# VH-VL binders against q9umr5: the designs that were tried, part 76

Target 1, 268 residues: q9umr5
Amino acid sequence: SYKPVIVVHGLFDSSYSFRHLLEYINETHPGTVVTVLDLFDGRESLRPLWEQVQGFREAVVPIMAKAPQGVHLICYSQGGLVCRALLSVMDDHNVDSFISLSSPQMGQYGDTDYLKWLFPTSMRSNLYRICYSPWGQEFSICNYWHDPHHDDLYLNASSFLALINGERDHPNATVWRKNFLRVGHLVLIGGPDDGVITPWQSSFFGFYDANETVLEMEEQLVYLRDSFGLKTLLARGAIVRCPMAGISHTAWHSNRTLYETCIEPWLS

## First folded at step 3 (VH-VL)

Design gc16 (framework fv_mavrilimumab)
Fold by ESMFold2-Fast, scan of step 3:
Formats: sequence, C-alpha cells, structure tokens
Structure gc16 (fold): chain C 268 residues (1-268), chain A 122 residues (1-122), chain B 111 residues (1-111)
Amino acid sequence: as target 1 above (268 residues)
Amino acid sequence: QVQLVQSGAEVKKPGASVKVSCKVSGYTLTELSIHWVRQAPGKGLEWMGGFDPEDGETVYAQRFQGRVTMTEDTSTDTAYMELSSLRSEDTAVYYCATAYSSSWRPYYFDYWGQGTMVTVSS
Amino acid sequence: QSVLTQPPSVSGAPGQRVTISCTGSSSNIGAGYDVSWYQQLPGTAPKLLIYGNSNRPSGVPDRFSGSKSGTSASLAITGLQAEDEADYYCQSYDSSLSGWVFGGGTKLTVL
C-alpha cells in the first residue's frame, strides 16, 4: 500500500550506512519496498557525477516501471545531487517525494576530512585551481565545488552543478526544468551542526556571496529566474524545509527524531 | 547561431582513404561535441562516432573501429573524420552534427552540416 | 535491420492526423534513454524536430508532438500539410552497443 522507496548514498558510502533508516521505515510503514542502490560504493563514489547519474538511472528505471502510483527518493549528501540530475534527465520519472538529506544543492566550499584525504596540501582557498581543470572535473567532489571567490571559474568549468542548477546555459535546460517540475514534493533536510556541508544552508539552496555571507534560496539568482523550477515548486507548495540542529553529517540517516520529524510524514 | 560547413564531394577508389572536414561557427569546439553520421543512398542514418572535447575522448561505433579516426583543430574550429580502406559499401553522404559539450550523455544532435557525398567506385 | 523499428511508410490526407511509431528494446528506450525525432526533406540534411521525447525546438510547429511509453515512442503530426512529406527518423542511445542508434526511417506521403 506504501509507495516504494529508493535510497541513494553519498561520498565514500555504501548501502550499509542506511541500516537504521530501513529499520525506522519498517517500524512506521511496514511492507514498504525499500531499495538501497549498491552502485558507486566507497571510492567509486569519486567517479564523475554524470557517470553516476547514468548508472543510477539504469537501476531506477525498472523500479519506477513496477510502481505506477509512484516512488519516493531518499538521497543522502552527494547522493542528493545525483537525484537532482536524475529528476531532470528522466522524462518519465514518477517520483512523489524527493527527500534530500544534507546535500550540497548549491555546492560545497569548506575544508572537510574527505577533501583533505584527496588533496592533503590544499586549502579551500586553493582548490579552485585543481577542481576547475578538466582533470579535476573527473572527481565527483569537484563537480560540486563552488568557490564563491571565483564564481566566474565555477560557472565556466563546472561540468555538473552549474548545469543542473541552470547557472550556466545548456541546450537541455528547458526539458530538464520540465522533468524536474514533475516531482510531487522536494523535502530539504539539513542543519548547522552537520560539520561537513559548508555552508550548511547549501542543503536548502542557500549559499555564500563573494564576502562569504550566506544568501538564502529566495535571494539566489537561480530561484529568482526560476532556472530549474524552484520558484514554481515553492509557489505550488511543493517545497518542504526541515532544518534540525544537533545532527552531524554521518547521523542524518540514523537519528530517530530526524526520521520522525522530517522523513516519515512524506512516505505515503 | 551554430553553423556547420562541410568540405565538398569526393570520389575515391577502393582501398583509398577520405578525410571530411566540418567547420564550426557561432560557437567554439570547446563548447560543442561533434559527432559523425552517414547515410548510404536510399538508406537510413548510421551513427559512426563522436568526439567529446570536455573529456578528451572519441567514441567509435564498433563496426568502424580500426578504420575511422575523428580529430579536431580548436585553433580553426574544424572537426575531421577520416575513413580508411574504403569499400564500395562506404558510398554515402557523411554528416557532422553537434551536441552540447559536457560529461552528460547527449541524447540528440541539434545542428547538422550540409553533408559530404563520398563515392567509392573503381 | 535497424535497432529501433519504424514502419517504412505512412500516409494521410491534408488536415488529417498521422502517427509514426518507434519500437525499441530494454537496452535503449526501455532502459529510459530519451527519444529524439528528425525530419529529412529530399536532398537535405536531417533537422531536429523533437528532442527529449516530447519537446520542440524553436521554429517547429506545434502540429508535431512526441510521446514515449515503455519500450516505444511515437511522433504525431496533426493538421497534415503537403510540406510535411519527408522521411522521419527516431533516435536513442543503446547501452549494449555503447552508442547512438537510429530507426530505419518512415516515409510520410501526403495524399
């Protein structure tokens, strides 16, 4: 009776990370068919995001085809960007709720352990030199690196995020917008104590200006121009914001209060 | 607007090679990916391959691997397709066509050259 | 044979509606890859008519529409006109071939 749920993991993650989430869903919505996609696990999560989008697309097609009443997506961290692109490139998706768990929807600009593992001598101020090269764009994390002090380079070099956000023109922008607008609900989850996603408001389509002052979604050019449908979705009442303090980046999928408050209500 | 202008018709003998050019204007090759499609007289369209300058890789259809080479000269915004060991069955109109240059897989070709007729006869 | 199957011909009278089918398989249209349609007038290069299953480029009349269902796609032409006489090709991507594939083409005759 419940719509199937498809789960997409994040950077350096696997399906095992969601064992608590699956337990919560089974407790509150028994009988729900939950598929956690075991693609691009661990270090394979560093593959270019467009490559990941194609692989996940192949995996979700048969699941969506078997569920004529629709499916829900729960997409964690980097996985939220994969799901953003899936909703744009699939002209036949039947997604009801897209639940984005602490995903850098406007990009990432911060020193994290993941970044230091890959580029140990680099600081966030210097990463634009690597990320905005053709070689750098072969790494998923660079596909959503958004340096607010080099926004011109981000707009010209980002092979993924700038395109799906409509920040740079693309021939497919009109069809991507039309496809994305078919989503029933866009549920945005994140919080100030995440510790990885920087700024944390990126999970809510907020981001730094050139002075590192955070501007919220409604002040973003992509929202004001309705580049991929955010303004239309908000006017339709389809955007849900669910911020929660006290949750670290690796705990979004294993916090019961978070689940009950932000996820459970959207799993029809 | 994008325009693609191809080189003129060619007549070749079996076993020769042919090199067709495609000059891009309105945008640069770094902004566009060029693909090649051929059409034998009275027959349908057949994709041969294409270059993605963003990834720096060219992909060829299996049946042309080993005989086709696709290159570009970004200084002149000109793409080339060279087909070797020509057979009479290679007689066709050869088209260049554009897709937006990105790592996302393009599902359509938005602009096409006028075509180059290559006739292979003894 | 073509990987995508189209009827070799279709015909209609002026003002009528015609549809052209494009049948694929699980490795292309059935895998969720988008379908595009091209119009080719005699002696000319193909012209993009429909992209992303159902979208029209600037300059294409709204008499042309596309749809996709399962492993198949369809091009519909309403208010048929004499200048619509042309060959029509569907196109998609095929994962088993790792490349783009075209339908065999459909010749539209306006009676």
Scores: ipSAE 0.000, ipTM 0.383, lowest interface PAE 17.9, mean pLDDT 87

Design gc17 (framework fv_mavrilimumab)
Fold by ESMFold2-Fast, scan of step 3:
Structure gc17 (fold): chain C 268 residues (1-268), chain A 122 residues (1-122), chain B 111 residues (1-111)
Amino acid sequence: as target 1 above (268 residues)
Amino acid sequence: QVQLVQSGAEVKKPGASVKVSCKVSGYTLTELSIHWVRQAPGKGLEWMGGFDPEDGETVYAQRFQGRVTMTEDTSTDTAYMELSSLRSEDTAVYYCATAYSSSWRPGWFDYWGQGTMVTVSS
Amino acid sequence: QSVLTQPPSVSGAPGQRVTISCTGSSSNIGAGYDVSWYQQLPGTAPKLLIYGNSNRPSGVPDRFSGSKSGTSASLAITGLQAEDEADYYCQSYDSSLSGWVFGGGTKLTVL
């Protein structure tokens, strides 16, 4: 009876992070078939995002084919960007609810312990030197690095996020927009106490301008131009915004109140 | 590139304590999670505990709780493991290792020290 | 006793394929925790061979591969070579113990 759920993990993550989420789903929607994709786990999550999209695409095709009434996606952190690309490149997806758990939809510009582990001497102000090189673009985290002080480099060097957001032209843009618009609901979740996603409003398509002032989704050029369908989805009533304070980055998939408020209503 | 160099072998009497050091190079200590694993002669690996700088917490395996203390001196990039009330069954090689780990995600042990043999005998 | 169960020994001929099993329970591998594998040559420290179920660190030949299913994991070694003689340990995390656990170790002999 319930639509199957596909879970896509984040950076340095794997299926074990979702034990609490699976427990919650089983309690409220018993019998739901939940598949947590064990691809690109751990250090493999650093592989280029287009490579990850290809692998996850191959894994989701048979699941979607077996569910003619549709599937739901729950995509955490970096995984939300993988899911964004999946929805654009698959002209046959049948995703009803795309639930994005604290994903940097407009990119990342912040010093985090994850970046410190990979590039221990780098600061957010100088990471553009590494990320916007051909070598840097071979790392997933650099695929969504969005330095608001070097926007020209971001637009020219980003092999993933700038293309998916329609910030740079691509021959497939019209098809990608058409495919993305097939989604039933875009459920955006995030909050000010995340501590990793910077700015946290990136999870809601907000981002820094050149002065590091956050502009919300409706002020973004990608929204105003409707580059991949955000304006159309909002007009259809298909975008759900569910911000919640008090939740750290690693707790979005293990907080019962968040699950009941933001996720449970969208798992039909 | 990361290198862990441990202190030399020690012989202790039952009831004494031992403090093993692990000097980190190629990385700063504050950027690493250091864990301790021991191996009795001819036996397998046993995790003892470690420090995760992301959380600021030290976690000890239940069987060593109350007997082990793990500390770090960031000024010398050296981690320490002190085991008290030594018994003959504590005779083992003690390893320090770096781990990618967090309170929410247990990781793996990337780089290992060469080991320190601690012999407990009277 | 070790929390994860491995066979105490396995053997194979040069060029052959061998697999080493690692069996856990619902509180570790069955709970979804990653499995990593370590190789220990005689008289040396353990070396990370496989992490996160199936990933190889830089410098580890693709002859070594890992897999995980249910409460168990396996390490596969193809094209066996004499220098592969070593002890192999699986590792996971156990939620009931709130800590890392290792298998008892498997001695690989290349005949």
Scores: ipSAE 0.000, ipTM 0.401, lowest interface PAE 16.8, mean pLDDT 87

Design gc18 (framework fv_mavrilimumab)
Fold by ESMFold2-Fast, scan of step 3:
Structure gc18 (fold): chain C 268 residues (1-268), chain A 123 residues (1-123), chain B 111 residues (1-111)
Amino acid sequence: as target 1 above (268 residues)
Amino acid sequence: QVQLVQSGAEVKKPGASVKVSCKVSGYTLTELSIHWVRQAPGKGLEWMGGFDPEDGETVYAQRFQGRVTMTEDTSTDTAYMELSSLRSEDTAVYYCATAYSSSWLRPGYFDYWGQGTMVTVSS
Amino acid sequence: QSVLTQPPSVSGAPGQRVTISCTGSSSNIGAGYDVSWYQQLPGTAPKLLIYGNSNRPSGVPDRFSGSKSGTSASLAITGLQAEDEADYYCQSYDSSLSGWVFGGGTKLTVL
């Protein structure tokens, strides 16, 4: 039989958004037990990411315990960062495929309506003033705000992303790396027409330098230093990159071609 | 891979109505938000409105409210724009386009465009 | 009149740099709404050139770049080529109108 699938949603999202994904899985892998976690839905998705990690951890423990052969994670948008942290903090996870759907793995630096709803008078160039404050770090979206023009502030103030990426030292870094490396496959999905994740290459661990030129994963210090295991995973053949054009941010979980090409092959 | 194919040119008299079609391929209409934009000869682009087939919600630009109706037939993956009480100033190329919204709060941008349908309003 | 203001024309020689401005107000660009840019070749439909202020869709050369500051946005074209001769439109959303707005368009002439 097929391994169970756990789905983690994104910012201002809920389990309802995945109805098409569930239909696709049921068609291609009938009998798969799919659990879409209904935690931190809607506005609660703005809670600090470490708070969300704790809540999702409590929800996934019994699911993983009942599946000794392993589970798959499908984690959408902001949910991909939650899953990154889950894989690092859980000493006993049994995740086979971690499927990251258009998640800002190196962070976000772009003006979106979500940010303008929260901070209407801020431009991306000055949002660092809010996000890198203690108050700003109480919002999930600020936990992965990565201003390439204020890298010193990002490294010092980011309570979440800089730590899980190993960009700032943490006492648990060695254990987090060991835990993350237990994953069977890291499947990265994203594309140029997403329209929300900026730069879109953040979904593939690429990001802006200080001149806003995108450097790909292999040029990032976190990769070169192997801070949390990306270089080791790539050498093991465990990283899959699946870019697809023509897909907007809210459509990654509801496009059949995307599912068949990028997701279905990894749901053993 | 997404392609929008529009119906052919129309010539109408003042006071008549015109209905332009936009056939979608590559995606189903339930996955897309179709909007309509027109361009009078030698003039700029003007947004008319759009249809969200998932929710059935339609938003029209205020100057076209009462004269325009945007509909969708999911069985044929075809969107329609009907403009009534035509005037000479309605002579324009009418485009359908997909709106890939980057936000649940507000519309995003127009990614794919149809080839356009010339509507001429002449006596 | 258009809600977003663009110069009606700009010109440049091959290899030159040109910049096209798009000026809005507090209800659109100034409210934080993203700016997109469209290229329209004569007799054809508009094509998405830039979205989200500065992002390029696949297939758009890196010679095209977008930026935004305050109530205005700019499209920069470097290494100008003959095939860049077209009309360029900026687009945003306007909260007071509850709808999309376009600039008046800029005709780029490659000398």
Scores: ipSAE 0.000, ipTM 0.388, lowest interface PAE 15.6, mean pLDDT 87

Design gc19 (framework fv_mavrilimumab)
Fold by ESMFold2-Fast, scan of step 3:
Structure gc19 (fold): chain C 268 residues (1-268), chain A 123 residues (1-123), chain B 111 residues (1-111)
Amino acid sequence: as target 1 above (268 residues)
Amino acid sequence: QVQLVQSGAEVKKPGASVKVSCKVSGYTLTELSIHWVRQAPGKGLEWMGGFDPEDGETVYAQRFQGRVTMTEDTSTDTAYMELSSLRSEDTAVYYCATAYSSSFWRPGYFDYWGQGTMVTVSS
Amino acid sequence: QSVLTQPPSVSGAPGQRVTISCTGSSSNIGAGYDVSWYQQLPGTAPKLLIYGNSNRPSGVPDRFSGSKSGTSASLAITGLQAEDEADYYCQSYDSSLSGWVFGGGTKLTVL
């Protein structure tokens, strides 16, 4: 029998978005128990990420408890950051494959319609003024706003991403690293035609330097210092990179070729 | 964060028209779906109409079709509800509210409400 | 008249559990449209209490819960408190009317 699959959605999203993904899983792995978590749907996805982590944690505990062989996580967009935090804060998770669908793992620095909805007159160059305030950190999107021109403010003000990435010290960092390292496989998926995640390489732990030149994961201090276990996972052979061109942000969970290439092989 | 501030109470004679305003702050009007709901004294809530993002148009409840007009001035972030041919049974508190859904494409619930505007039709 | 049917009143003592029903039809709740609940304290505007059948907005205590089955929905309030005394309204969408519909409201009295 197949391990259960837990799905965590993204910003302004809901469980309904994953109907095609459920069809694909049922076709290739019939009998798989798939739970799409319908917490923090739509506008509630703007709630602070630590609040979402707590709510999703409460929902996943009974599912993991019923599956002693382990579970798989499929986490889309902002949901990939929620899942990263879950794997760190849960002392007892039994996740085998963590499949990250186009999630801004090193943060976001780019104008999108989502940002214009929240901050209609703001440009990406000015969002640091709002996002790195205490008020701004009450919005999920600001929790992973990473302005490469104000990295000092990001490090001091980010209440979520800088802590989860080990870019700023936290008392729980050692325990979080130990917990995260229990994951069997970290499957990273993303691509240049996403159109929302900026830079798209953030889905693979790459990010802008101060000149807006993208540096890949192996050049990041987070990786080099092994702050939460990326270097250890890569050395173990546990990181999978699956980039695919031609896929827009809202299509990652509904493209059959992507599913067969990047997701299906990791659903034991 | 979103704050809806409505115009003050009005007293009108039968046959007149009333225009209630709803000033939006915290977000721009173009990013919100504004709906209007009324409540007669001692009675329940009645949806009158609003912007339906699924249709991209303003939709009115059947009961008010032909008597109500809902407009928006994006330059001042103000929504308006005008009700014509007023009768005594139109005496009510009129609320504006933002509609949000589990997706951008469909309003599922009313998240933020204005304080209400009392419209009295008498004498 | 109201398209969704609620009892006009319910009552309970502090600490007790009360439930408020909301009965619809095949064109609204029965068609699968979500149910939301609103609390209206005397002299105030309504406030969102439950959305999407069973979800609580930030700040709403977990003693409030919603459920949906068939053409009906229910709001349950456990550990009833004096400040819960208010009017409660259910809301859904009706495909035959192409619009949003409210229940007639239920007055909760805390004895």
Scores: ipSAE 0.000, ipTM 0.370, lowest interface PAE 18.7, mean pLDDT 86

Design gc2 (framework fv_mavrilimumab)
Fold by ESMFold2-Fast, scan of step 3:
Structure gc2 (fold): chain C 268 residues (1-268), chain A 122 residues (1-122), chain B 111 residues (1-111)
Amino acid sequence: as target 1 above (268 residues)
Amino acid sequence: QVQLVQSGAEVKKPGASVKVSCKVSGYTLTELSIHWVRQAPGKGLEWMGGFDPEDGETVYAQRFQGRVTMTEDTSTDTAYMELSSLRSEDTAVYYCATAYSSSLRPGYFDYWGQGTMVTVSS
Amino acid sequence: QSVLTQPPSVSGAPGQRVTISCTGSSSNIGAGYDVSWYQQLPGTAPKLLIYGNSNRPSGVPDRFSGSKSGTSASLAITGLQAEDEADYYCQSYDSSLSGWVFGGGTKLTVL
């Protein structure tokens, strides 16, 4: 009856993190086929994002093929960037709702426990030296590291985020935009108490300028230039913004109120 | 696959105008940005201008401003470049090319037409 | 007049390495704008060879590589082959001109 739901996890995560989300879906939409993709778990989540996109693409193709009425994607944290790229590289996706749970859509510029684990002596102001090297771009987190004080290096060295955001040129960009625009709804979820995604407005396509003042989506050149379709989607009424305070980064997939308010309405 | 097919060679007298066409197939014009580049015999490439669909504006190189007009007919997927007040120095091959126009950064030209030779002589 | 400066010619023997330079200024390459390279075989339209400083389109051999440093960029061709004989153009964007600019072109001769 309900469209199938595909779930994509985040950094240092696995399918197990979504057990509460599965319970909520089963309670409100009984009979929904939910597939939580069990790829790039734990340390493998550090693999380059283009490698992850290819692996997840291979996993979603048969699921989408079996669901001619369409599917929904729920993509958490780093997984939201994987899903952004999936929607662009797949000429034949049939995604209705793309639900992005606290994903750094414009990138990350903040110290977190994950960064301190990987680069224990590096401050966020110095991480650009590592991340914007060829070696650094072999790590997923560096693929979306966006230093607002070295935007020139980000634009030239980012092998992933700058390309999918249309911030740097790519031969496939026109096709990627066309494919992404086939999505029914782009549901953006995030909030000020996340504690990991920095700035938290990155989950809504906002980001720091060179003075670390947050500019919202409508002030971004990515939006103004409609680089991959955000302006077109907003004009179509296809973008849903659902900010919620009081939710930490690891709780977006396990908060009942969040689910009922921001996710449940989009799981037709 | 994007293909760009241009109109045939033209011979014009000084002071005349020329209008070159570029038929797009494989994609629609609304999904592509068409730019025009010329090349005088034995010389290099010179960008003339192009349509930026992001802001709906056509941008012309300063030295052609006032002489060049670039238009598009989306119903036939055909772009046009009209250059007026022709001089002998305008003798060149004129190319249409597609650009990635939705990028935050100015694009590159990924597909090119075969070129149209325009000769200006008395 | 070309805004980006290239050597008018370079030459090499089969199997050798050649490098073609592209020198800009603070309003184009030095401002952080990407550099693309085009190959033009005699009597044909230009073909995209490198985009975004160092990326190759599908079908371009890895013998062709691009790099960028400061106000300059370079195209390197290793394992030179007879069919590489062509004109090569660099291209960037210039903020002071508000438009795209090309180098003057470099004729590569394979000896």
Scores: ipSAE 0.000, ipTM 0.396, lowest interface PAE 18.6, mean pLDDT 87

Design gc20 (framework fv_mavrilimumab)
Fold by ESMFold2-Fast, scan of step 3:
Structure gc20 (fold): chain C 268 residues (1-268), chain A 124 residues (1-124), chain B 111 residues (1-111)
Amino acid sequence: as target 1 above (268 residues)
Amino acid sequence: QVQLVQSGAEVKKPGASVKVSCKVSGYTLTELSIHWVRQAPGKGLEWMGGFDPEDGETVYAQRFQGRVTMTEDTSTDTAYMELSSLRSEDTAVYYCATAGYSSSWRPSGYFDYWGQGTMVTVSS
Amino acid sequence: QSVLTQPPSVSGAPGQRVTISCTGSSSNIGAGYDVSWYQQLPGTAPKLLIYGNSNRPSGVPDRFSGSKSGTSASLAITGLQAEDEADYYCQSYDSSLSGWVFGGGTKLTVL
């Protein structure tokens, strides 16, 4: 029998977005128990990410406890950051495959139509003034706003991403790293035609430097210092990179070719 | 916390126009999507239109196309709905409401904060 | 002539369970668009009761629950109380109309 699958949605999203994903899983792995967590939907997805992590943690504990052979996580967009934190804060997770669907793992710095929905008069160059305030950090999207021109403010003010990436010191960093390293596979999915995640390489732990030149994962201090275990996972052969062109941000969970190529092989 | 305060009741003759206002407080208007819903006496709710933040444009229900105009004055945080060529069947309470979305990229919106309503009576 | 069909009325006694249905089609609920529910007390503006099929806003008691199946959705009210007497409306999006649609409304009478 197949391991249970837990799905965590993204910003302004709900469980219904995954109906095609569930159909694909049922076709290729019939009998798989799939739980799409229906927490922090719609505007509630704007709640601080640590609050969301707490709520999702309470939901996943009984699922993991009932599955001694392990579980798989499929985490979409902002949900991939929730799952990053879950794997670090849970001393007893039994996650085999963590499948990250186009999640801004190193943060977001983009002036997109999606962001203009929330901050229609703000440009990406000025959003740091809002996001790196105490008020701004009460919004999930600001928890992973990563302005490469104000990295000092990001490191000091980010209450979530800078901590979970080990870019700022935290008393629990050693425990978080140990917990994260228990994951069987880290499957990273994303692509250049996403249109929302900026830079799209953030889904693969790449990000802008101060000149807005993208540096890939292996050039990041987070990787070089092995802050939460990326270098160790890569050396272990546990990181899978699956980039795909031609897929927009809202289509990662509903493209059959993407599913067959990048997701299906990791759902033992 | 969002508050929506609408203008007072209006009495109009057939053929006239009415312009209802909706003042936003607690947020800036630019952070919100305002939609308009009406309710004839003793009848159900009818969506008229509103701002779609995905497209950055105002969308109108087909039956009101050419007769309704929805505008916003961001300097005063006030949204407006103007309905022209009024008929007796336009007698209704008109509500402004803020739209939240179950998914920002799918038109699956819900109306989380409502104004108190503005009664518009069309009679001769 | 509402696009979403609701029963015009339902009734129940205090403490009982009532269910209000909302029937759509392939262009709205059947196309995967979420369903929201609103409660309207006499003389007041509608209040959001359920959004995204099954989510409750802060302040809405857990006696109210929403569900969705195929082209239909339902609102369940358990432990019925006198103050639940109101009109209830479902709402979704319709792709063929390119706009939001409401059900015709259901008057709940607490006997």
Scores: ipSAE 0.000, ipTM 0.407, lowest interface PAE 15.8, mean pLDDT 87

Design gc21 (framework fv_mavrilimumab)
Fold by ESMFold2-Fast, scan of step 3:
Structure gc21 (fold): chain C 268 residues (1-268), chain A 122 residues (1-122), chain B 111 residues (1-111)
Amino acid sequence: as target 1 above (268 residues)
Amino acid sequence: QVQLVQSGAEVKKPGASVKVSCKVSGYTLTEYSIHWVRQAPGKGLEWMGGFDPEDGETVYAQRFQGRVTMTEDTSTDTAYMELSSLRSEDTAVYYCATAYSSSWRPGYFDYWGQGTMVTVSS
Amino acid sequence: QSVLTQPPSVSGAPGQRVTISCTGSSSNIGAGYDVSWYQQLPGTAPKLLIYGNSNRPSGVPDRFSGSKSGTSASLAITGLQAEDEADYYCQSYDSSLSGWVFGGGTKLTVL
């Protein structure tokens, strides 16, 4: 039978958003046990990411323990960052495929309608004033705000992303790297028509330099230093890149063609 | 399917060197890292060396430093372990072992060769 | 002398449960490094039984299980069978030695 699948949702989302994904999995891999974690739903998705990591960790431990052959993770949007941290902090995870659906793996720097809903008077150029404060770091969205014009503030104030990416030192960095490297496959999914994740290449570990020119994963210091294992994973053939145009941010989990092309091949 | 096939038994005199080979098949050495473990007759397993993902290089156990050299020939998918200045205490079965890229899975030896008996006698 | 400490022997009757301990220190198991377990049948190469503290490779029966707590790990074998009679070794990584370390081995006798 098929390995169980664990689904982690995104910002202002809930388990209900994945009903189409569950239908697709049931059609192609009948009998798969799929658990969509119903934690930090809606407004609770704004809680600090380290708090979410702890809660999701407690939820995944018994699921992984029941599946000695391994499990797959499908992690959407902000949920992909939660899963990044889970794989690093768990010294005994048995994840085969980690499927990241349009997640801002190198951070977010975009003036989206979504951010305007939360901060209606703020431009992306000014959001660093809020996010890189102690108060701002109590919100998940600020934990992965990555202003390329204030990289020094990002490196010093980011309580989550800069640490998990190895961009700032942490006492546990060596153990986190060893744990993350136990993953079987890192499947990265995203595309230019997402409309929320900015730059969209953040889903593939690309990001803006100080001139807002996107540099791809292989040009990032995180990759070159192999800070948490990206270079090692790529060398062993464990990184899969699956970009797709024409898909908006809220449609990654409900597009059949996307599922068949980018997700289905990595569910065993 | 991964298979490790080691060279045949060796008999050496004290002070000589021995070079054991480990041919990998069903994959390429770029997909796997090779470690060497020995076992004296009736004794436990002793790690000798291999690729250390934390250091990014081949490392040797301290007691073998200066006496062991581990190399790989990717063109023939063959790993080698050479131990010099042999003593009677080096009489053991020498195993090569691999993990799917040992650089990502420290402490895991998924596949093992059949072992090569090295006897050091006068 | 091994870096990881195991009892030299353990015994049980068919159908019984046995546990084999593996005690480390702050530089290996206590530092968070994973524990793996290997089974060695007489005259054969070792075989991976458990990796990542508690995971079984394909083909290993579920009556073998692993756990880790603090500076120690344990291998549990339930429903003992005659073919389980073998030597069992724990293994971890040691940061102070920058290398892999094995336990001294435990001989399991079934009868």
Scores: ipSAE 0.000, ipTM 0.371, lowest interface PAE 19.5, mean pLDDT 86

